# Designs tried in a protein design chat: VHH binders against p49116. Part 280

Target 1, 238 residues: p49116
Amino acid sequence: EGPLLSDTHVTFKLTMPSPMPEYLNVHYICESASRLLFLSMHWARSIPAFQALGQDCNTSLVRACWNELFTLGLAQCAQVMSLSTILAAIVNHLQNSIQEDKLSGDRIKQVMEHIWKLQEFCNSMAKLDIDGYEYAYLKAIVLFSPDHPGLTSTSQIEKFQEKAQMELQDYVQKTYSEDTYRLARILVRLPALRLMSSNITEELFFTGLIGNVSIDSIIPYILKMETAEYNGQITGAS
Short names: E, the ipSAE of ESMFold2; O, the ipSAE of OpenDDE; V2, 0.75 times the mean of E and O plus 0.25 times the DockQ between their complexes.

## First folded at step 20 (VHH)

Design pa46 (framework vhh_7n9e_1; at its last look DockQ between E and O 0.90; V2 from the best seeds 0.00; counts 0 for: pae E 2.6 > 2)
Fold by ESMFold2, look of step 22:
Structure pa46 (fold): chain B 238 residues (1-238), chain A 119 residues (1-119)
Amino acid sequence: as target 1 above (238 residues)
Amino acid sequence: DVQLVESGGGLVQAGGSLRLSCAASGFRFSEYGMYWGRQAPGKGREWVSGISGDSSYTAYADSVEGRFTISRDNAKNTLYLQMNNLKPEDTALYYCATYEYSGKPEDYWGQGTQVTVSS
């Protein structure tokens, strides 16, 4: 009967690879993104309501929403990640690929539109000064989506999503009591997450780490991976 | 190694009650969510009910909500399922499982305990 999230679920501290290279490269971008993905998945598994649903439901929920969680994570950690610098480096690489005749113009246009949507989303969240509690509840709303095809525990998932929505509302009303429209301004940003392509996110952020591997296929392994095991993988590279 | 041992099954008349137990060992029981599943003859496994590591959250399949109650005793490393108002459709092999974070993609399962509900 307790709150859906506690203060421990608000902490979302991303540690970047060090040192930052003089020129950003695909390895640095991929490692940075992998750390964010791992942090996002482990945030989800730390939630008691998520723990109560069992593995099949957990995997299905995360497969359905990982890109939205990742995008919220990008917005939340944009300054720590130097996201604007990363996106600028990607744009420069894409422009060079056009000049070298390596990629089709249609694909590059598609990717550039995605980058613009991502930057626009992150800027809108920054202008609102979304805080850590608000991000945590937005992530929970996205995580506990009951309308995913094939789910069997939809009534339980819907209850958890409604609880996240109510707790966000309560938090905003108490913390930002003089800003009557803050909740509405926050919620109108969520549809933009549905415009983000998981395939393009994989191309932008994950192509250099493990080849062309679908994030969807590794989610069960990431959800089961221990923090010490993941840190060993990162620090085990020489 | 993770060990899960179920007990408390048996034959019961429709409308009756049973309490299942699951003795757990080989891992830090209180740190992980636990759940009950069941498998009727010739059918796939069905998730029945789950509980968080600290017992703060429980969840139930629609077919058992209001009739079954999951609980745990972290001091005894034991998971329970109280089953009331049993129906013939509840007949199955009941097993406990853990969502233990060992880097494996599958949950660990016990061998199960048979529950048979006669009309």
Scores: ipSAE 0.438, ipTM 0.778, lowest interface PAE 2.6, mean pLDDT 84
Fold by OpenDDE, look of step 22:
Structure pa46 (fold): chain B 238 residues (1-238), chain A 119 residues (1-119)
Amino acid sequence: as target 1 above (238 residues)
Amino acid sequence: DVQLVESGGGLVQAGGSLRLSCAASGFRFSEYGMYWGRQAPGKGREWVSGISGDSSYTAYADSVEGRFTISRDNAKNTLYLQMNNLKPEDTALYYCATYEYSGKPEDYWGQGTQVTVSS
């Protein structure tokens, strides 16, 4: 078998809505997040190993890990997105909701902690100076995770994950030969992704755009959308 | 319109072999992953094997790993499934399917070909 990922899978270019408003409103945030989500899903779809799995397995994998993929995407695209500004805007919007007594004290705490975790994760990735290849392999490791409940063909998924891990190891060894512990430092960041709530992420980034529709419910549609359709919808929505 | 037509099924004794074919039309065959599924009597549809558009990757269900081989000929728009060492539990209606991206959440699949393995 050939490599799990090719150079084409390393490219991860997010195009932001234009123009950027002076005030980051909910629509801009949701549109930006949606573009990232679609980019992440279509990235997964472009992987031959992913194509070789069945529909049910593919859908289940993406449903299980979309939040992790999205978060890795946030970290990777933090500069292009001006993520710090987006998060600040989200906090400001949240404060308005607080003033209107729409959230309980406990919920406010949970949401604020989630935002903090997101920011800290992205900052940690920036400090590690993770490159495009490393991000691609990390996403693949996250995507082909066999330990999610309800998955079928877990042995096959595990094989793909191992392939991703081996390729990452080889890349790091080759590219960062003087840093013998870089691989370990990178992989140690993955558990942080599992601590983040998909529900809260959905609420923060997507509620203003998709309303009562869940990311879980639209994943099959996203995976079936053509790139042209996606681009058209995004352009039309802006 | 996407069309998938399966063939090659039949009756075979345990330990025997069959080769299934799936003729595809109505889409850019080489750009999409394909897979075989099966449905046994009284059971739901089961994924059997898949192959990427460029044939660089294949995948198999645990129950058929080492016995079945999926392949494709993109020049002929045809998907294949070589089934060796067949077992009675492999008895099912076998169908081919595609991930053709048309905005529909469901896959496209054919009418299927019956495989019966006698003990």
Scores: ipSAE 0.803, ipTM 0.909, lowest interface PAE 0.5, mean pLDDT 91
Fold by ESMFold2-Fast, scan of step 20:
Structure pa46 (fold): chain B 238 residues (1-238), chain A 119 residues (1-119)
Amino acid sequence: as target 1 above (238 residues)
Amino acid sequence: DVQLVESGGGLVQAGGSLRLSCAASGFRFSEYGMYWGRQAPGKGREWVSGISGDSSYTAYADSVEGRFTISRDNAKNTLYLQMNNLKPEDTALYYCATYEYSGKPEDYWGQGTQVTVSS
């Protein structure tokens, strides 16, 4: 079958909205996040193994894991996004909301806890100096998860996940041969992704985009976009 | 506008073989995954097999794994399904599909070709 991912699948280039405002606002944050989401969906759809599974399976897989893919994308693109600056702006806004409205206190604490978990995840990936190949395979591992309800042909999905795991192992062993435990340190980071709330991710990053509609409700439409439409969303050219 | 035309169906005895073809037009065939589905009388559509645009990856429903082989010829804009060791339970209308290229929300499906497997 050849490798699960090619060099084109390692390339993951986020183009940020321009210009970056002096003070961050909901519109800029939402636009930045949506570009990352579209880039992530386009990345998944470009994988030959993913294409072979068919639309219903593809939709189910992405609906189940979009928050994990998005969070990995945030970590990978943290510098390009100036993610620390975005999170600091959100925290500042939340602190002002606490001071002015005591009714929001419990919700604000929950959201701030999520931000700290996200910062910890991104910091751990940065400390490990995760490279583009490693990110691509980690995304493939979470994408080809066979344990989501409603899936058919789960044996095929499991086979593709196992192939992603094997190819990641081969890559790490060859590239970081002196670091015997690197793979284990990388893989142990993945369970934290499933503990991140998709509802809070939506509130932090997509408030201006989704209104009353959830991200998983729009995923089928995003996955069916033509290449030109993806390029427009990713670059902001349309 | 996307067009998909299936052919190659027919009547065959259990244990026999058939090769289905799907002629595609109206989109960049090699950029999209292609699929075979089937529908038995009184049942909904069932996914049978899929193949990536570049032919590097294929996937199969558990019921047909090892018996059916999907392939494509991108130069001819044609999708194939080689069906071996056919069973009566494989009796169905077979149709090919792709991602909706023209902006429709659902998969585009052809009109189908009938496969009947006698005991």
Scores: ipSAE 0.637, ipTM 0.834, lowest interface PAE 1.0, mean pLDDT 85
OpenDDE, second read of step 21: ipSAE 0.732; ipTM 0.883
ESMFold2 (binder alone), look of step 22: mean pLDDT 82; pTM 0.833

Design pa47 (framework vhh_7n9e_1)
Fold by ESMFold2-Fast, scan of step 20:
Structure pa47 (fold): chain B 238 residues (1-238), chain A 119 residues (1-119)
Amino acid sequence: as target 1 above (238 residues)
Amino acid sequence: DVQLVESGGGLVQAGGSLRLSCAASGFRFSEYGMYWGRQAPGKGREWVSGISGDSSYTAYADSVEGRFTISRDNAKNTLYLQMNNLKPEDTALYYCATYEYSGHPEDYWGQGTQVTVSS
């Protein structure tokens, strides 16, 4: 059997809405996040192993892990997105909401803790200087997680996750041969992804998109979009 | 319009073989994964096997692994299932489906082809 991921699956190019407004707003943040979400879904759908699992299984996998994939995407695309600027704008808005007594202090604290966790994760990935191949395989490890509740026929998912882990190990050992413990340092970062709330991710990045529905509920529809529709969402073309 | 037409079913003795075909039209066949499912009398839909659009990856249900082989011919827009060492419990209506064009987990766009395995 060939490799789980090809060079085309390593390429992950986010096109930002242009131009960036002088003052960041909910619309710009939501559109930027939506492009990343659609890019992530299209990436997953293009993996041959993912295609082979069947519609019920692959949809369930993405519904279970979309927040982890999205967060890895935020870390990978942090510079392209100017993520630090987006997060600073969100923090400023939250601080102003405290002063104007528009939001509860408990809710603001919860959201600020999430932002801190996200910043810590992205900073740790930046310090490790995670490359495109490593991000692709980390996303594959997250995607092919056999341990989500309700999954059926998990043996194939586990085999694909193990293949992703083996190929990541091979890549790291070959590319970073002098850094014996690099793989371990990378892999211990992954559990933090499951500590971040998908509901708070929705509030921070998708308030304009989701309205009264969750990202989880729209994923089945996103995965079934035509290629032209994906390209339109990813690039912002009409 | 997406159309899937299954064929190749029939009555066969235990230990025998059959080759099923699924003729697809109305979509970009090579861009999408395809799968075979089956439904036995009194049971729900069961996924049997899947194949990536480029044929580089296949997956099988534990009950059929080693006995069935999925393949496709993208030039002919045709999906195949080679079934060897058939067992009475393989008796079912077999159907093919697309991964990305299926609207719901239980969507089925073909008529199916009946496979009956006698002892």
Scores: ipSAE 0.533, ipTM 0.796, lowest interface PAE 1.4, mean pLDDT 85

Design pa48 (framework vhh_7n9e_1)
Fold by ESMFold2-Fast, scan of step 20:
Structure pa48 (fold): chain B 238 residues (1-238), chain A 119 residues (1-119)
Amino acid sequence: as target 1 above (238 residues)
Amino acid sequence: DVQLVESGGGLVQAGGSLRLSCAASGFRFSEYGMYWGRQAPGKGREWVSGISGDSSYTAYADSVEGRFTISRDNAKNTLYLQMNNLKPEDTALYYCATYEYSGTPEDYWGQGTQVTVSS
């Protein structure tokens, strides 16, 4: 078998909605987040190893890890998204909600803690100067996680995860040959992704777009879309 | 209109071999993953093997790993399953499927080809 990822899988380019508003609003944030989510899912679908596992396994894997993939995408696309500005706008909205007695104080504290964890994660990745190849392999490692409940074909998933880990190691050792501990510093960041609540991510980034369904519920639909349908979603063409 | 037509099944003794074929039409075959599934008497459908559109990656159920080989010929729009060292437990109706085309995957399962392995 060839490499798990090709140069086409390293390319991860988010196209932001236009026009960019002077003042951020919920619709702009939700559209931006949806584009990143769609890009992340179609990135996963394009991987030959992922294709080989079949639809039921593919759906289960993405349902289990979409929040981890989305958070890695936020970190990778932080500059393109002006993520710090988006998070500041969300914080301001939450603080206004406290004063107007619209949300419980306990819930707001929980959401604020989530935002701080997200900021810390993104800042850590930026400080490490994680490159496109490293992001691609980190996303592959979380995608091919054999330890989620209900998965079948776990031995094949584990094999693909190990291949992702080995290829990441080879890349880092070759590209950053003088930094002996770089790989360890990168990998120790991954457990933090499992501590991020998918429910809070939905509330922060997908309010008003999910309606009466969850991200978990729409994942099978997104994965079934043909390339032309996907391009229509991210460009707004029907 | 997507069509999947399986062939190559039959009766074989334990330890024997069979080669299944699936003729596909109605979609861009090389752009989609292809799969073999099976349903044994009294059991639900079981995924057996899958192959990426470009043939660069394959995957197998633990029960068939090392005995079965999936392959495809994109020029002929045909999927294959080479089954070696067959066991009585492999007795089932074998289905060809694709999950990355339009619509419901169940709409694109073929009628199947019967494989019976005698002890």
Scores: ipSAE 0.639, ipTM 0.844, lowest interface PAE 1.1, mean pLDDT 84
Fold by OpenDDE, second read of step 21:
Structure pa48 (fold): chain B 238 residues (1-238), chain A 119 residues (1-119)
Amino acid sequence: as target 1 above (238 residues)
Amino acid sequence: DVQLVESGGGLVQAGGSLRLSCAASGFRFSEYGMYWGRQAPGKGREWVSGISGDSSYTAYADSVEGRFTISRDNAKNTLYLQMNNLKPEDTALYYCATYEYSGTPEDYWGQGTQVTVSS
């Protein structure tokens, strides 16, 4: 078998909606998030190892890890997205909801903590100066996680994850030979992804676009979507 | 239109071998991953083995790993499944399938070929 990832899998270019509004409204945020989500899932589709797994398994994997993939994508595309500005806008929108007494105190706390965790994670990744290869491998490790409940063919998934880890190790060793503990430093960031609620992420980034439809329910459709259609949407619709 | 036609099934004794074939048409075969599934009597469909479009990667269910080998000939638009050391629990209707990524989520699979393994 060849390498799990190739140079083609390193490319991860997010195109933001244009034009950027003066005021970041819910629609702009949701559209931006949607594009990132689609990019992340189509990235997964481009991996031969992923293609080799059955559709049910693929769907299950993405359902299990979409929040983590999305979060890694946020970190990777933080500058292009102006993530700090987006998050600030989200907080402002939430404040309006708070004033309307639509949220309990506990829920407000949970949401704010989630935003904080997102910010901290993205900041930590920026501080580590994670490059495109490292992000690709990290996403692969997250994607091929065998420890999610309800997965089938966990042995095969584990093998793919191990391969991703090994390739990351080799890359880091080659590219950052003077930083002996870089691999460990990078990998130790992954647990933070598991602490983030997919429900809250969905609420913050997607409710304005998909309404009451869950990300879980649309994942099969995204995975089946023609890349050309997606690209057409990016170029034809702002 | 996508068309998949399976063949090669039959009756075999435990420990025996079969080779399944799937003839594909109606799509760019080499650009898509393919997989075999099976449905045993009284059970749901289960994934058996998959292969990437370029054959660079293969995957197997735990139950068949080491016994089955998936392969493809893109020039012939054909998918294969070599099944060795067959067991009674491998008895099922075997079908090949693909993802044609379009605007609508659709899986395509054939009518299947029956594999029966006797004790």
Scores: ipSAE 0.410, ipTM 0.758, lowest interface PAE 1.0, mean pLDDT 90

Design pa49 (framework vhh_7n9e_1)
Fold by ESMFold2-Fast, scan of step 20:
Parts: sequence; structure tokens; C-alpha cells
Structure pa49 (fold): chain B 238 residues (1-238), chain A 119 residues (1-119)
Amino acid sequence: as target 1 above (238 residues)
Amino acid sequence: DVQLVESGGGLVQAGGSLRLSCAASGFRFSEYGMYWGRQAPGKGREWVSGISGDSSYTAYADSVEGRFTISRDNAKNTLYLQMNNLKPEDTALYYCATYEYSGWPEDYWGQGTQVTVSS
């Protein structure tokens, strides 16, 4: 049996909207986030093991884990996105909303706590110096999660997740042979992804693009896009 | 245009075997994932098995794992399902479908082949 991921699946290149505006705005942030989301879904769709599960299972998996994949993508692409600058702009916008009495203090507190969790996650990944192969396999581990409700291929999904875990272990042991506990440090970061609210991620990154429509609702349509349409969304060509 | 034609169904006793075939045309078969689904009378559609375009990966519903084997012959544009140790609950109309993401499988489902397993 071949590897779960090929070298093609390790390549994860985000193309940012150009030119970058003089000051960040909601439209630029939403466009950037949308490109990352589309890149993440196109990445998942290209995996042969994912293709084998069929459209219903594929849709269910991505609906359940899109926030985890998106957050891993934010961490992986933090430098390309200038994520710290984007988060600072969001924080500034929230502070202005407090000043203008547009949002409740409780809501702002929830959103600020989410931003703090996101920053801590991205900082922990940066400190561990997670490489492209490690990110690809971490994404595969969260994608092939057998524990989401309503899945029909639970044992098969679990086998694909175990294969991802085994291949990550083999890679880390070979590449970072002197760091005995590196894999454990990497894997212990994953539970934090489940604690981040997908609803708050939508509010922070997607409000300007999708309005009142949830990401969960549009996932089937994104997965149905042809490769040329994905490429257009990823590069902004269409 | 896409066409899918299933064959190989029939009446078998519990514990028996059948081999289903699906002849595909109208698209670049090797570039698309394929799957088998089934529907028993009065029940919803159930995904049974899937296979990647390059045959490197297969997947199975928990109910058929270890009993069914999906395969394909890209040179012949044909998908197969080898069904062993059949049970009465496997009785259903079996459909093949493609994973081409520009269309939902219902748009490309075949007419089906009936499998009936007697107790």
C-alpha cells in the first residue's frame, strides 16, 4: 500500500490578494481567509484516501473539521498572511466597536478570548518549528477523525487516521532523530483545535464574504467546484 | 455525456457470492473516484464502497468491511464489486456512481442492478 500523502500533498502554497491595502479592511481579511479555506478544501479533495470515502462522507468530515483545518492553515501560513497584523486589525476594530457601543461586552470578551487562543496556538506551532510534512500529516489526522457524529465509515476513517499517525511518526523519527519527544509535543497541540469555536472563526474571518450563511452550509458547494474554479478562488483569477 | 451501466445482480442464498460490474463511458474514467451505493425498499440510500481513480485507496462501509472488495480496470473503464458471505440484509438495488465533484452522484448514478439474498 502506498503512503497516505504524496509530495504533492505536502505542498501548501497560499497566494494572498494583491496589492495589500494601505490599511487592512474586512474585505481583504475575508478574501484572504476564503483563499485559505478553498486551498484547504482543495487539498483535502486531492487525497486518494479521501476520494475513496465518497461525497457524503467527504462532506460530513469537512463539515466537522473545517475549523480545525482552517486554524492549522492559519498557523502554517501565518507569515505569508501576516496573521499577527490581521489579528491586530481585528482587535482594533473590536475596540472601536466597544467605543461606539455596537457590541455587548460579553460578546467582545468571547471573541478576544478566541483571538488569544488562536495566537497561543500559532505561537506554539512556530516555537516547535513545525515543517511542511508535519503540517500535512496533522491536517490528515484531523481530517480523518472517526469520532464525529453521523459518520458511516467509522472503522475505515480510523484506519486512515492511524496511517496518518504512523507516517507522521516515521517522518519525525527519521528527520528529528535526536529529539525523542518531538512527536508527543506536536500531537498534544491538537486537542486545543477542538476548543476553538467555529462560530467565532466565521465572525472574525468570513462575515464580509458570506453574510448570514454558515461555512457548514456552503461546504457541499465548495467541494463540488471544478479544479479550475478552485484555482480561480485560490488565486483570485475569477 | 456520462453513462453508467450496472450488471451482475441476481438471487443468491445467504453465504453466497456475486460479482457486480459497472461499465462507464463519457468521461476520463481513471481521473475520477468511483463508488457503489445501495437502496433497499423503503430505506434510504447507503454508501457501500469507494475507490480512488488510481486504485491506490479503497474504503468500505462498516456493514460490508471484510466481505466486499471494490476494484477497477481503468483500461476497460469498468468498476467491480466482489460480494462474499452475502446476508439477507444485503438485499438491495446496487448503483455505481462517480465522484466527479462538478456533479452530485445522483446526476451520474446508473439504473442499478438488483441483489436479492434469501435466508
Scores: ipSAE 0.500, ipTM 0.787, lowest interface PAE 1.9, mean pLDDT 85

Design pa5 (framework vhh_7n9e_1)
Fold by ESMFold2-Fast, scan of step 20:
Structure pa5 (fold): chain B 238 residues (1-238), chain A 119 residues (1-119)
Amino acid sequence: as target 1 above (238 residues)
Amino acid sequence: DVQLVESGGGLVQAGGSLRLSCAASGFRFSEYGMYWGRQAPGKGREWVSGISGDSSYTAYADSVEGRFTISRDNAKNTLYLQMNNLKPEDTALYYCAKYEYSGRPEDYWGQGTQVTVSS
């Protein structure tokens, strides 16, 4: 067996909708988030180890970890997305909802805490200056998580996760040889991804796209898309 | 139109070996992951083994790991399953499948080849 990931899996290029509107709106935010989600799922589907596990396992893995993959993608693509501007627009909308008494204070607090956690995660990744190889392997580690309930190929998934961890360690030790604790600093950031609510992520980024349908429900359909259809979604081309 | 034709099954004694083949047509074989599944009498379908389109990765069910080997010949559009140290519990109809992205099951699953392992 060769390496788990090739150079093609390190390349992660998000194409934003154009032009950017003068004032950010729900449509632009949802379109941008959807492109990142489709790019993330197409990335996973292109991994030979992932393909080998078969469709049922692939669906279960992505349904379990899509929020973690999406959040890592937000951090990796923060500059391309102007994520800070998007989050500021969301916060402004929430502040207006408080002033108009449209939502309970408890709900607004919960959503604001989620945004603060997201900002802190993205800031920590930026401060660590996580590179493209490191992001690719972190995504592979969360994708090949054997500890989600309902998985049937646990031993194979665990082997692929261990291979991702070993290849990340080898890369970091060779590339950042003088920073003895870099790998530890990176890995301790991962548990925070599981504390982030997928329901709140859906509400913030996907309200206009999915309507009354959950991301969990559409994942099997996205994974079934032809390569040309994936390319159309992530670039806006037909 | 996707077509999958399995062959190589038969009756074999416990501890024996068989090699299954799946001839594929109607799609770009090397671009798709392929897998072997099986169905024992009165039981549901069980995934046995999978292989990536480029052959760089393989995966196996816990019950067959170390005994079965999946491989493919992309030039011949053929998928293989080498089965060693067969057990009575391996008795089943074996079928090959293409990763399903939009088709009906009948387009992606072959008719199967019967494997019977006597004690």
Scores: ipSAE 0.330, ipTM 0.705, lowest interface PAE 3.3, mean pLDDT 85

